VH-VL binders against PH domain leucine-rich repeat-containing protein phosphatase 2 (PHLPP2). Designs and how they scored, part 11

Target 1, 249 residues: PH domain leucine-rich repeat-containing protein phosphatase 2 (PHLPP2), of Homo sapiens (Human) (q6zvd8r785to1033)
Amino acid sequence: SHGLAEMAGQRNKLCVSALAMDSFAEGVGAVYGMFDGDRNEELPRLLQCTMADVLLEEVQQSTNDTVFMANTFLVSHRKLGMAGQKLGSSALLCYIRPDTADPASSFSLTVANVGTCQAVLCRGGKPVPLSKVFSLEQDPEEAQRVKDQKAIITEDNKVNGVTCCTRMLGCTYLYPWILPKPHISSTPLTIQDELLILGNKALWEHLSYTEAVNAVRHVQDPLAAAKKLCTLAQSYGCQDNVGAMVVYL

## First folded at step 25 (VH-VL)

Design u03 (from q05 with heavy chain A33T)
Fold by ESMFold2, fold request of step 26:
Structure u03 (fold): chain C 249 residues (1-249), chain A 120 residues (1-120), chain B 107 residues (1-107)
Amino acid sequence: as target 1 above (249 residues)
Amino acid sequence: EVQLVESGGGLVQPGRSLRLSCAASGFTFSSYTMHWVRQAPGKGLEWVSVISDNSGHIYYADSVEGRFTISRDNAKNSLYLQMNSLRAEDTAVYYCARDRLEWSYYFDYWGQGTLVTVSS
Amino acid sequence: DIQMTQSPSSLSASVGDRVTITCRASRDINSYLAWYQQKPGKAPKLLIYYASTLQSGVPSRFSGSGSGTDFTLTISSLQPEDVATYYCQQYDSYPYTFGQGTKVEIK
């Protein structure tokens, strides 16, 4: 089960979208995603509507999580076409499926992302980040790559004055400064794994990983948990679109 | 059966020009990003240039930028590399290579290569 | 640019031996690594992609492993037709770069 909360804050548009399918691939797996277009609502909605179908196709062609998750992002990037020329979106995708290891049924979690949406696993009461933050300020190696490629870094620390992100789906006119290749990590799930939190940049700018886990760890209703996260971020001064998803494992 | 056949290599003097061609068959050429990769005699592989399926995205290695021009003709299933202001260090076997999946940048099929020698 | 360093630069082994060659990236490339085989006088051929996935038609004696910065290509039982130079290539970040090659010969 899951709960999703999205709040516009002080902005007149909601440019965060989410994907949640507790039963995916004819009931054998689950997929959860979050997409943040910053100032555009178009790309997150397109990804929300299409990315699960792309994943379904790729899972049928490969049993390797890195392969089908990477290809899902790259195929989705290509399918944006003209809509993805000048517009871009952070993308975070979490896929839970039965582990290939027998002889006790167990599950694995694979997380892939571009941009600044993050997934955090609560394992034994402690946060385990499963995504990489692709931004100039938080990823020095990516920042150096963009500088070495002679990108224009404006005074507000943005690539060509457009985005702080070094990787996104879309924004193809800024290639190769902004890349679509996701970070991918996998972990087997155990009894110690209590819940998974997905959140956009605005959420994690206002809540530490520990604070987020502690705030929702003992909340019984995942929708109430997700709303609590967004409300906390707003109480700490968040004015932007904020989104949170809590998945009970 | 995917096939890539390069042609147009030869001996040329420094400062002169040469045009390479790559004829593609056995796949839908117009749907694939294509690359040139070169290998100097006795040395390793060096990526040279890329062109997207609709020619909307074109990039060059620093060593050839401003001198080489990649192009394609999807009606003729052909990839080209115009090489101007050739230098001795451009001496290499030039391969055309198919991008495995658009945006992936690993190469599942290569041509046999064409030798370009730039001397005296 | 990401530097790809292979080790060893060359090796000789007997038919049937297990052969291991390594590739190190100068920064984290996740699993975006391919291995190519180039037999003498021939074009490169893709063996492995995404670090560990065999390309169709590649013999099962070839395998790849690793993630992050350290990667390995293994030939479980070297055959005479495996005499070649082997190259790794990263495709995580532009510009997409190759290792310098590892030459494998039979004693």
Scores: ipSAE 0.795, ipTM 0.882, lowest interface PAE 1.1, mean pLDDT 90
Fold by ESMFold2, last read:
Order: structure tokens, then C-alpha cells, then sequence
Structure u03 (fold): chain C 249 residues (1-249), chain A 120 residues (1-120), chain B 107 residues (1-107)
């Protein structure tokens, strides 16, 4: 089961969207995603309505988690077409399926992301980050790559004044500075794995991974848990769009 | 059966121009992103250029930018590389390569290659 | 640029030997790593993509492993037709770069 909370904060638009399917691919798996367009609502909505179908097609073509997740992101990037020329979105996708190495006895979790939406797994009460923060501030290797490619980093620490993200779906006019290649990680799930938290940049700017896990670990209702995360971020001063999803494992 | 056949290589003097062609067959050429990759004699591989299926996305390695022009003709199933202001350092076998999925940048099919020698 | 370092630069082995070739990236490239085989006088041929997925038509004696920065190509039982130079290539981030190659010969 899952719970989702999204709050506009002080913004007049909600540019964060989410995807949640507790029963996916003929009921054998589950898909969860979060998308953040920063100032645009168009791309998060497009990804919300299309990425699950893309993933469904890709899992039918390959059993390799890196292959089908990478291809899902690249196909989705291509499918944005003209809408993705000037606009971009952070994208985070989590897929839970029977473990391909031993599909009869356990499940695996595969997480892929571009941008700054993050997934954190609660394993034995401790946060396990499963995604990468693709930003100039938090990823020195990505920042160096962008500088080596001669991008203009404006005073507000943005690539050509547009985004702090070094990877996104869309924004194709900023290639090769902004790339669509996701970070992908997979882990087998065990009884130690209690829950999964998805959140956008605004959530994680205001909550540490440990704080988020501790805040929701013993909350019974996943919707209440997701709302608690967003409310906590707002109490710490968050004025941006904030989104959180809590998935019980 | 996917086939990529390069042509147009040869001996050319520095500062001159040469045009390479790649004839494609056995797949829907107009749906694929295509690349040129080169290999200097006795050396490793170097990516040269990419062109997307609709020619809307074209990029070059720093070593050739401003001198080389990649193009395609989807009606003729052909990829081209116009090489101007050639230098001795451009001496290589030039391969036409197919990108398996746009934006992936690994190459599932390669042509035979055509040798370009730039020497006075 | 991401530097791809292969080792060894060359090796000789007997038919039937297990052969391993390593490739190290100068930064984390996740699993965006391909292996190519180039036989003398021929074009490169894709063997493995996404670090471990075998390309169609490639014999099962070839396998790949690794993630992050350290990757391995293994030939479980070397055959005479495997004489070639083997290249790794990263495609995680631009500019996309190749290793310098490993030449494999029969003793």
C-alpha cells in the first residue's frame, strides 16, 4: 500500500506529480514514481500518464533491470518530443517485482532517477538512499562535467540560468549539459525492508533521510505518513511545491 | 540483416576536403540515430559525430567541430560525413555506427569502415 | 572526460583457458558499459551492453560483470576465433569514451 501528499506551498501551481500502481503488469509488480517540473506542470503530467505504459513495454522486452529502466527513461525522454524541447522534469521511478534471480521466493526493488527527486528505503530502521541527486550543488562530478562542457553557470548556480539539475527528462535544447541517462540501482527486498519514501527536491532540502524515516516509521496510515512529511517540511520553512509518497513493503 | 557500408575514403592532402557515405539496409534507417566513429591506424576508437533520425540533434567531438558536417538522407537510407580542412591527425578508418536507442550511445551495428589518409 | 583504463594491454593464453580483461572508469558510470570485439582487419562487434547483457549471437563463453567503476569481461574457455582486440566503452555521460584496448592472442 501507499500514501501520497502534494502541497503547493506558496506557489500558484502544483508542478509535482506522482504515479502509483500497487498492482502493475498483470498484478505481478508495483510501480511508483515522482516527477517535478520546477516551474512547469506540463511535463510532470505527461510523465505521470505515460511512463508506466513505457515501463510495461520495456519489461516485456528484457528481464535485466538496468536495461528496462534505462530504456524506459530514454524512450520517455524521446516521447516528450516538442514539449520536452524547452521544458524539463526531474523523474524518479521505482519498480517492485518478483526477484528475477529467484522469482518464486522474494521481490526486488529497482530505482531509477534523473534530477533531484529521491527515493529512500527504510531497512532495519535506517535510511538507505537508492537514487542520486543530479544537481550542481550536491554532485561535484556532475558539476565538473557541466563546466568541462563549457556551460554558463549563472550567479544563481544554474546551467545557462535555467536549472540546477544536471540530468532531466526533456530540456533537449541544453544537451550535452543536461543529460537524460538515469542513475539505476537494484536491491533484493527482505523482511528488514519496512517502507520506501519518494520525495521531490523541496522535501529533501528540509528533511534529512534519517529524519524522514524516523518521522514515518511507526505511522500506521501511509497517507497520514506522506502528509506528515510534507507538513514537517513546511514547518521547517518550505514554501515550494513539496511532494512525498510513502510505500509500505 | 542489418548492413552498413561506408565509402568515399582515400588519400587526400592536408587542408583538402573529403565526403564519406554510408549506405544502410536491413532496417528502418529513418527511425535510428546514427554515428561516425574513427580509429587511427594502430590506435583505439574515437567517437566523431551523431545525427538523430530527424536531423534535429547533431553533435560533434571537439576535435572535429567546425570542420566536419554530418548529414543524412532518409529517402536514400544514407548517412554522410563532409570533412573539410583535413589534418594529418584525421587519418583513420571511419566507421558508420547505429545507435541502439536514441540517447543511449552504444553501437549495436558497425559498418566495414573506410580508410581516410591525410598526408602530403 | 571519463577515462577508461583497460588491463592488461595484451595477453597470450592457451585454447581452453579462462581469460579476464578489466576496465576501470575514472568515475562512477553505473552500468553504462559496453564491450566490443575487433578481430584483425575487421570492424568492432558489440559483445556486451549494460555491463552484463550478452548481445544476440555472441557465444555464451563471453560474460561481463561489474558496476560503478570496475568492470570485467570474461571468456570462460578461450577459442582460436577469439583472437582479437577488446574495447570497453562508457556511455553514462558525455563525452562518451573508449578504453585503449586489450589484445588477446593464442600462445
Amino acid sequence: as target 1 above (249 residues)
Amino acid sequence: EVQLVESGGGLVQPGRSLRLSCAASGFTFSSYTMHWVRQAPGKGLEWVSVISDNSGHIYYADSVEGRFTISRDNAKNSLYLQMNSLRAEDTAVYYCARDRLEWSYYFDYWGQGTLVTVSS
Amino acid sequence: DIQMTQSPSSLSASVGDRVTITCRASRDINSYLAWYQQKPGKAPKLLIYYASTLQSGVPSRFSGSGSGTDFTLTISSLQPEDVATYYCQQYDSYPYTFGQGTKVEIK
Scores: ipSAE 0.788, ipTM 0.884, lowest interface PAE 1.2, mean pLDDT 91
Fold by ESMFold2, fold request of step 26:
Structure u03 (fold): chain C 249 residues (1-249), chain A 120 residues (1-120), chain B 107 residues (1-107)
Amino acid sequence: as target 1 above (249 residues)
Amino acid sequence: EVQLVESGGGLVQPGRSLRLSCAASGFTFSSYTMHWVRQAPGKGLEWVSVISDNSGHIYYADSVEGRFTISRDNAKNSLYLQMNSLRAEDTAVYYCARDRLEWSYYFDYWGQGTLVTVSS
Amino acid sequence: DIQMTQSPSSLSASVGDRVTITCRASRDINSYLAWYQQKPGKAPKLLIYYASTLQSGVPSRFSGSGSGTDFTLTISSLQPEDVATYYCQQYDSYPYTFGQGTKVEIK
């Protein structure tokens, strides 16, 4: 089961969206996603509507999680078409499937992301980050790549004054500074894995991983847990769109 | 059987132009992103340019931008590289390459290549 | 730019030998690595993509492994037709660079 909370804060529109399917492909697995368009609502909604169908097709073409997750992102990037020329979105996708061939696990979790949405697994009460933060501030190797490619890093720490992200779906006009290639990680799930937290940039700017896990670890209702995370971020001064999803494992 | 056949290579003087062609067969050319990749004699491989199936994504390596123009004619199943203001460092075997999936930048089929030699 | 360093630069082995070629990226490239085979006078041929997935039609004696920065290509039982230069290529981030090659010969 899952719970989702999305709050506009003091902005006039909500540019964060989510995808949740507890029973994906007739129970083959589950998929959860979060998308953040920063200042646009169009791309997060397009991805929300299309990425699960893309993933469904790609899992039929390969049994390798890295292959079908990477291809899901690249196909989705292309399918944005004209809408993705000047607009971009962070994208985070989590896929849980049976791993009955592994006697140490009932399920496997694969996480793929571009941008600054992050997934954090609660394992034995401790946070385990499963995503890479593709931002100039938090990824020095990506920042160096963008600089080497002659992008202008403005005083507000943005690529050509547009975004802090070095990878996104869309923004094709900023190629090769902004890339669509996701970071992908996989882990077997065991009884020690209690829950999974998905959150956008605004959530993680205001909550540490440990704080987020501790805040929701003993909350029985996943919707209440997701709302608690967003409310905590707002109480710490978040005025931006904030989104959180809590998935119980 | 996927086939890619390059042509148009040869010996040219610096500052001159050449046009390379790549004839495609055995697959739906109009559905695939295509690339040029080159290999200087005795050296490694260097990506040169990309053109998407509808020509909506075109990009060039810094070393050739402003001098080379990639194009395609889907009705003729053909890919082209117009090479202007050639330099000695452009000497290479030029390969036409098919992108497995747009934006992936790894290449599942290559032509046999055509040699371009730029020298006085 | 991501430097791709292959080792060894060349090797010589007998038919039936197990051959291992390594490729090291100067930065984390996740699993965005391909291996190509280039026989003398021929174009490169894709062997492996996403570090470990075998391209259709490639013999099962070829395998790939690794993630992050360290990758290997293995030929479990070298055959005469495997004489070639092998290249790795990263496609995680622009510019998408190739290794310098590993030449494999039969003794």
Scores: ipSAE 0.814, ipTM 0.901, lowest interface PAE 1.1, mean pLDDT 91

Design u03 (from q05 with heavy chain A33T)
Fold by OpenDDE, last read:
Structure u03 (fold): chain C 249 residues (1-249), chain A 120 residues (1-120), chain B 107 residues (1-107)
Amino acid sequence: as target 1 above (249 residues)
Amino acid sequence: EVQLVESGGGLVQPGRSLRLSCAASGFTFSSYTMHWVRQAPGKGLEWVSVISDNSGHIYYADSVEGRFTISRDNAKNSLYLQMNSLRAEDTAVYYCARDRLEWSYYFDYWGQGTLVTVSS
Amino acid sequence: DIQMTQSPSSLSASVGDRVTITCRASRDINSYLAWYQQKPGKAPKLLIYYASTLQSGVPSRFSGSGSGTDFTLTISSLQPEDVATYYCQQYDSYPYTFGQGTKVEIK
């Protein structure tokens, strides 16, 4: 089960969207996603509508989690077409599937992301981050990469004054500085795994992983949990779009 | 069977131009992103250029930017590389290579290559 | 640019031997690594992609492993037809650099 909350804050539009399918691939798995377009609402909506279908096709072509997930992002990137030329979006995708190969786990979780959306697993009451933040501020290797490629970094720490992200879906006009290739991680799910939190940049800027986990561990309703996270972020001064999804495992 | 056949290589003097062609068969050429990769004699491999299926994505290595032009004719199942202002360091076997998926940039099929020699 | 360093540059082994080639990236490239085989006078052939996935039609004696910065290509039992130069390639980011190659010969 899952709960989703999205709040516009002081913004006049919502540029965050989410994907949640508790039953996926003919009931053999589940898929969850979060997309953040920062200033555009178009790409997050497009990705919300397309990425699950793409994933479904790719998982039928390969059983390798790295392969089908990487391809899912690249195909989705391509499908953005003209809209993806100038617009970009962070993208986070979590896929839960049966894993009979591991005797210790019946399910596996594969997480892939570009941009600044993040997934955090609560394992044994502790947060386990499963994503990589692809921003100039948070990833020194990526920052160096774009510098090496002679990108212009503005005073406000943006690539060519457009985005702080070094990897996104879309923004093809900023190739090769911005790339669509995601960070991918996979972990078997165990009895110690309690819940999964998906959040956008705004959420994680205001809540630590530990605080987020502690805030929702004892909440029985996942929707209430998601709302609590967003409300908590706002109480700490979050004025931007904030999105949170809580998946009980 | 996927086949890629390069042609147009030869001996040229520095500053001259040469146009390479790659004939594709055995697959739906118009659906695939194509690349040029070169290999200097006795040396390793160097990525040169990419062109997507609809030519919407084109990019070049810094070493050839401004001098080389990649293009394609999907109706003729052909990939091209116009090489201008050739330099000695451009001497290499040039391969056309198929990208398995747009934006991946790894190559599942290669041609046999065509040799370009730039010498005075 | 990401530097790809292979080791060794050359090796000679006997038929049936286990052969291991390593490739190191100058920074984290996740699993965006491919291995190619190039026989003398022939076009490169894709062996492995995403570090460990075997390309269709490639013999099972070939395998790839690794993630991040360190990668390995293994030939479990070297065959005469495996005489070639092997290249790793990162496709994490532009300009998609290759290793310098590892020449494999048979004693």
Scores: ipSAE 0.951, ipTM 0.969, lowest interface PAE 0.4, mean pLDDT 96
Fold by OpenDDE, fold request of step 26:
Structure u03 (fold): chain C 249 residues (1-249), chain A 120 residues (1-120), chain B 107 residues (1-107)
Amino acid sequence: as target 1 above (249 residues)
Amino acid sequence: EVQLVESGGGLVQPGRSLRLSCAASGFTFSSYTMHWVRQAPGKGLEWVSVISDNSGHIYYADSVEGRFTISRDNAKNSLYLQMNSLRAEDTAVYYCARDRLEWSYYFDYWGQGTLVTVSS
Amino acid sequence: DIQMTQSPSSLSASVGDRVTITCRASRDINSYLAWYQQKPGKAPKLLIYYASTLQSGVPSRFSGSGSGTDFTLTISSLQPEDVATYYCQQYDSYPYTFGQGTKVEIK
């Protein structure tokens, strides 16, 4: 089960969208996602509507988690480019499926992301981050990468004045500075795994992983949990669009 | 069977131009992103250039930017590399390579290559 | 640019031996690593992609492992036809650099 909360910031435009399919790939798995277009409303919604279909196709072509997840992002990126999309979006996908590789686990979780959306697993009451934040501020290696490639970094810390992200879906014209290749991690799910939290940049800028986990660990309703996270972020001064999804495992 | 056959290599003086061709067969060429990769004699491999299926994505290594032009003719199942202002350091076997997917940049099939020698 | 460093530069082993080649990236490249085999006078051949996925048609004695910065290509039982130079390649980001190669010979 899952709960989703999205709260608009000061601009009253929701630029965060989410994907939640408790039944995926003929009912064998589940897929959850979050997309953040920062100031763009259209692209996150588009990805919400298209990414799962791409993932489904790729899962049918490969049994390797890294392969089909990576391809999902690349294909999506390609489609955006072909459509002439000039904007970009953060994208996070979490795919849960039966684990055939580890006999000790019934299911495996694969997480892939570009941009600033993050997934955090609550394992034994402790947060386990499963994503990488691809921003100039949060990733010195990526910052150096784009600098090495002679990117123009503006005063407001944006690549060519467009985005703070070094990887995202869209903005194909900003190659090779902006890349579509996601960070991918896979882990078997264990009995110690309690829940999964998906959140956008605004959420994680205001809540630590530990605080987020502690806030929702004992909440029975995942929707209430998600709302609690967003409310908590707002109480800490979050003025941007904030999105949170809580998946009980 | 996937086949890539390069041609057009040879001996040329510095500053001159050369055009390489790659003939593709055994797959739907028009659906694939293609690359050039080169290998200097006795040395490693260096990525050179990419062109997507519809030519919407083109990019070059810094070492060849401004001098080389990648192009394709999907009707002829052909990939090209126009090399201008050739330098001694451009001496290499040039491989045509197929990418499984646009934006991946790893290569599942390679041609046998064509040797380009730039020498006075 | 991401530097790819292979070790060793060359090795000689007997038929049937387990052979291990390592590749180190100068920064984290997640699993965006490929291994190629190049026999003398021939074009490179893809062996492994995404660090550990075996390319179709490649013998099962080849395997890849690793993530982040350290990667390994393993030949479980070296065969005469495996005499070649092996290259790792990162495709995390431009300019998609290769390792310097590891020459594998039979004793």
Scores: ipSAE 0.955, ipTM 0.971, lowest interface PAE 0.4, mean pLDDT 96
Fold by OpenDDE, last read:
Structure u03 (fold): chain C 249 residues (1-249), chain A 120 residues (1-120), chain B 107 residues (1-107)
Amino acid sequence: as target 1 above (249 residues)
Amino acid sequence: EVQLVESGGGLVQPGRSLRLSCAASGFTFSSYTMHWVRQAPGKGLEWVSVISDNSGHIYYADSVEGRFTISRDNAKNSLYLQMNSLRAEDTAVYYCARDRLEWSYYFDYWGQGTLVTVSS
Amino acid sequence: DIQMTQSPSSLSASVGDRVTITCRASRDINSYLAWYQQKPGKAPKLLIYYASTLQSGVPSRFSGSGSGTDFTLTISSLQPEDVATYYCQQYDSYPYTFGQGTKVEIK
């Protein structure tokens, strides 16, 4: 089961969208996602509507988690480019499926992301981050990468004045500075795994992983949990769009 | 069977031009992103250029930018590399290579290559 | 630029031996690594992609492992036809760089 909360804050529009399918790929798995377009509404909504279909096609082509997840992002990026999309979005996908090595005994979680959306697993009451933040501010290696490639970085720390992210879906014209290749991690799920939290940049800028886990660990309703996270972020001064999804495992 | 066959290599003087071709067969060429990769004699491999299926994505290595032009003719199942202002350091076997997927930049099939020698 | 360093530069082993080649990236490249086999005068052949996925048609004695900065290509039982130079390649980001190669010979 899952709960989703999205709050516009002081903004007049919502640029965060989410994907939740408790049954996916003929019931063999579940997929959850979050998309953040920062200032644009269009691309997150588009990805919400299209990303799962791409994933479905790719999982049918490969049984390897890294392969079909990576391809999902690349294909999506390609499609955006072909459509002439000039905007960019952060994208996070979490795919839960039976373990292919031992499907009778366990499930596996594969997480892939570009941009600034993050997934955190609660294992034994402790947070386990499963994502990488691809921003100039938080990733010195990526910052150096784009500098080495002679990107123009503005005073507000944006690549060519467009985005702070070094990897996103969209903005194909900003190659090779902005790339579509996601960070991918996979982990077997165990009895110690309690829940999964998906959040956008605004959420994680205001809540630590530990605080987020502690806030929702004992909440019975996942929707209430998600709302609690967003409300908590706002109480700490979050004025931007904030999104949270809590998946009970 | 996937097959890539390069041609057009040869001996040229510095400053001259040469045009390489790659003939593709055994797959739907028009659906794939293609690359050029080169290998200097006795040396390693160096990525040179990419062109997507619809030519919407084109990019060059810094070492060849402004001098080389990648193109394709999907109707002829052909990939091309126009090399201008050739330099001695351009001496290499040039391979055409197929990308499994646009934006991946790893290569699942390679041609046998064509040798380009730039010398006075 | 990301530097790819292979070890060793060359090795000689007997038929049937387990052979291990290492590739190190100068920074974290997640799983965006491929391995190629190149025989003298021949085209490179893809063996492994995404660090550990075996390319179709490649013998099962080849395997890849690793993530982040350290990667390994393993030949479980070296065969005469495996004499070649092996290259790793990162495709995490531009420029897309290769290792310097590892020459594998039979004793």
Scores: ipSAE 0.956, ipTM 0.971, lowest interface PAE 0.4, mean pLDDT 96

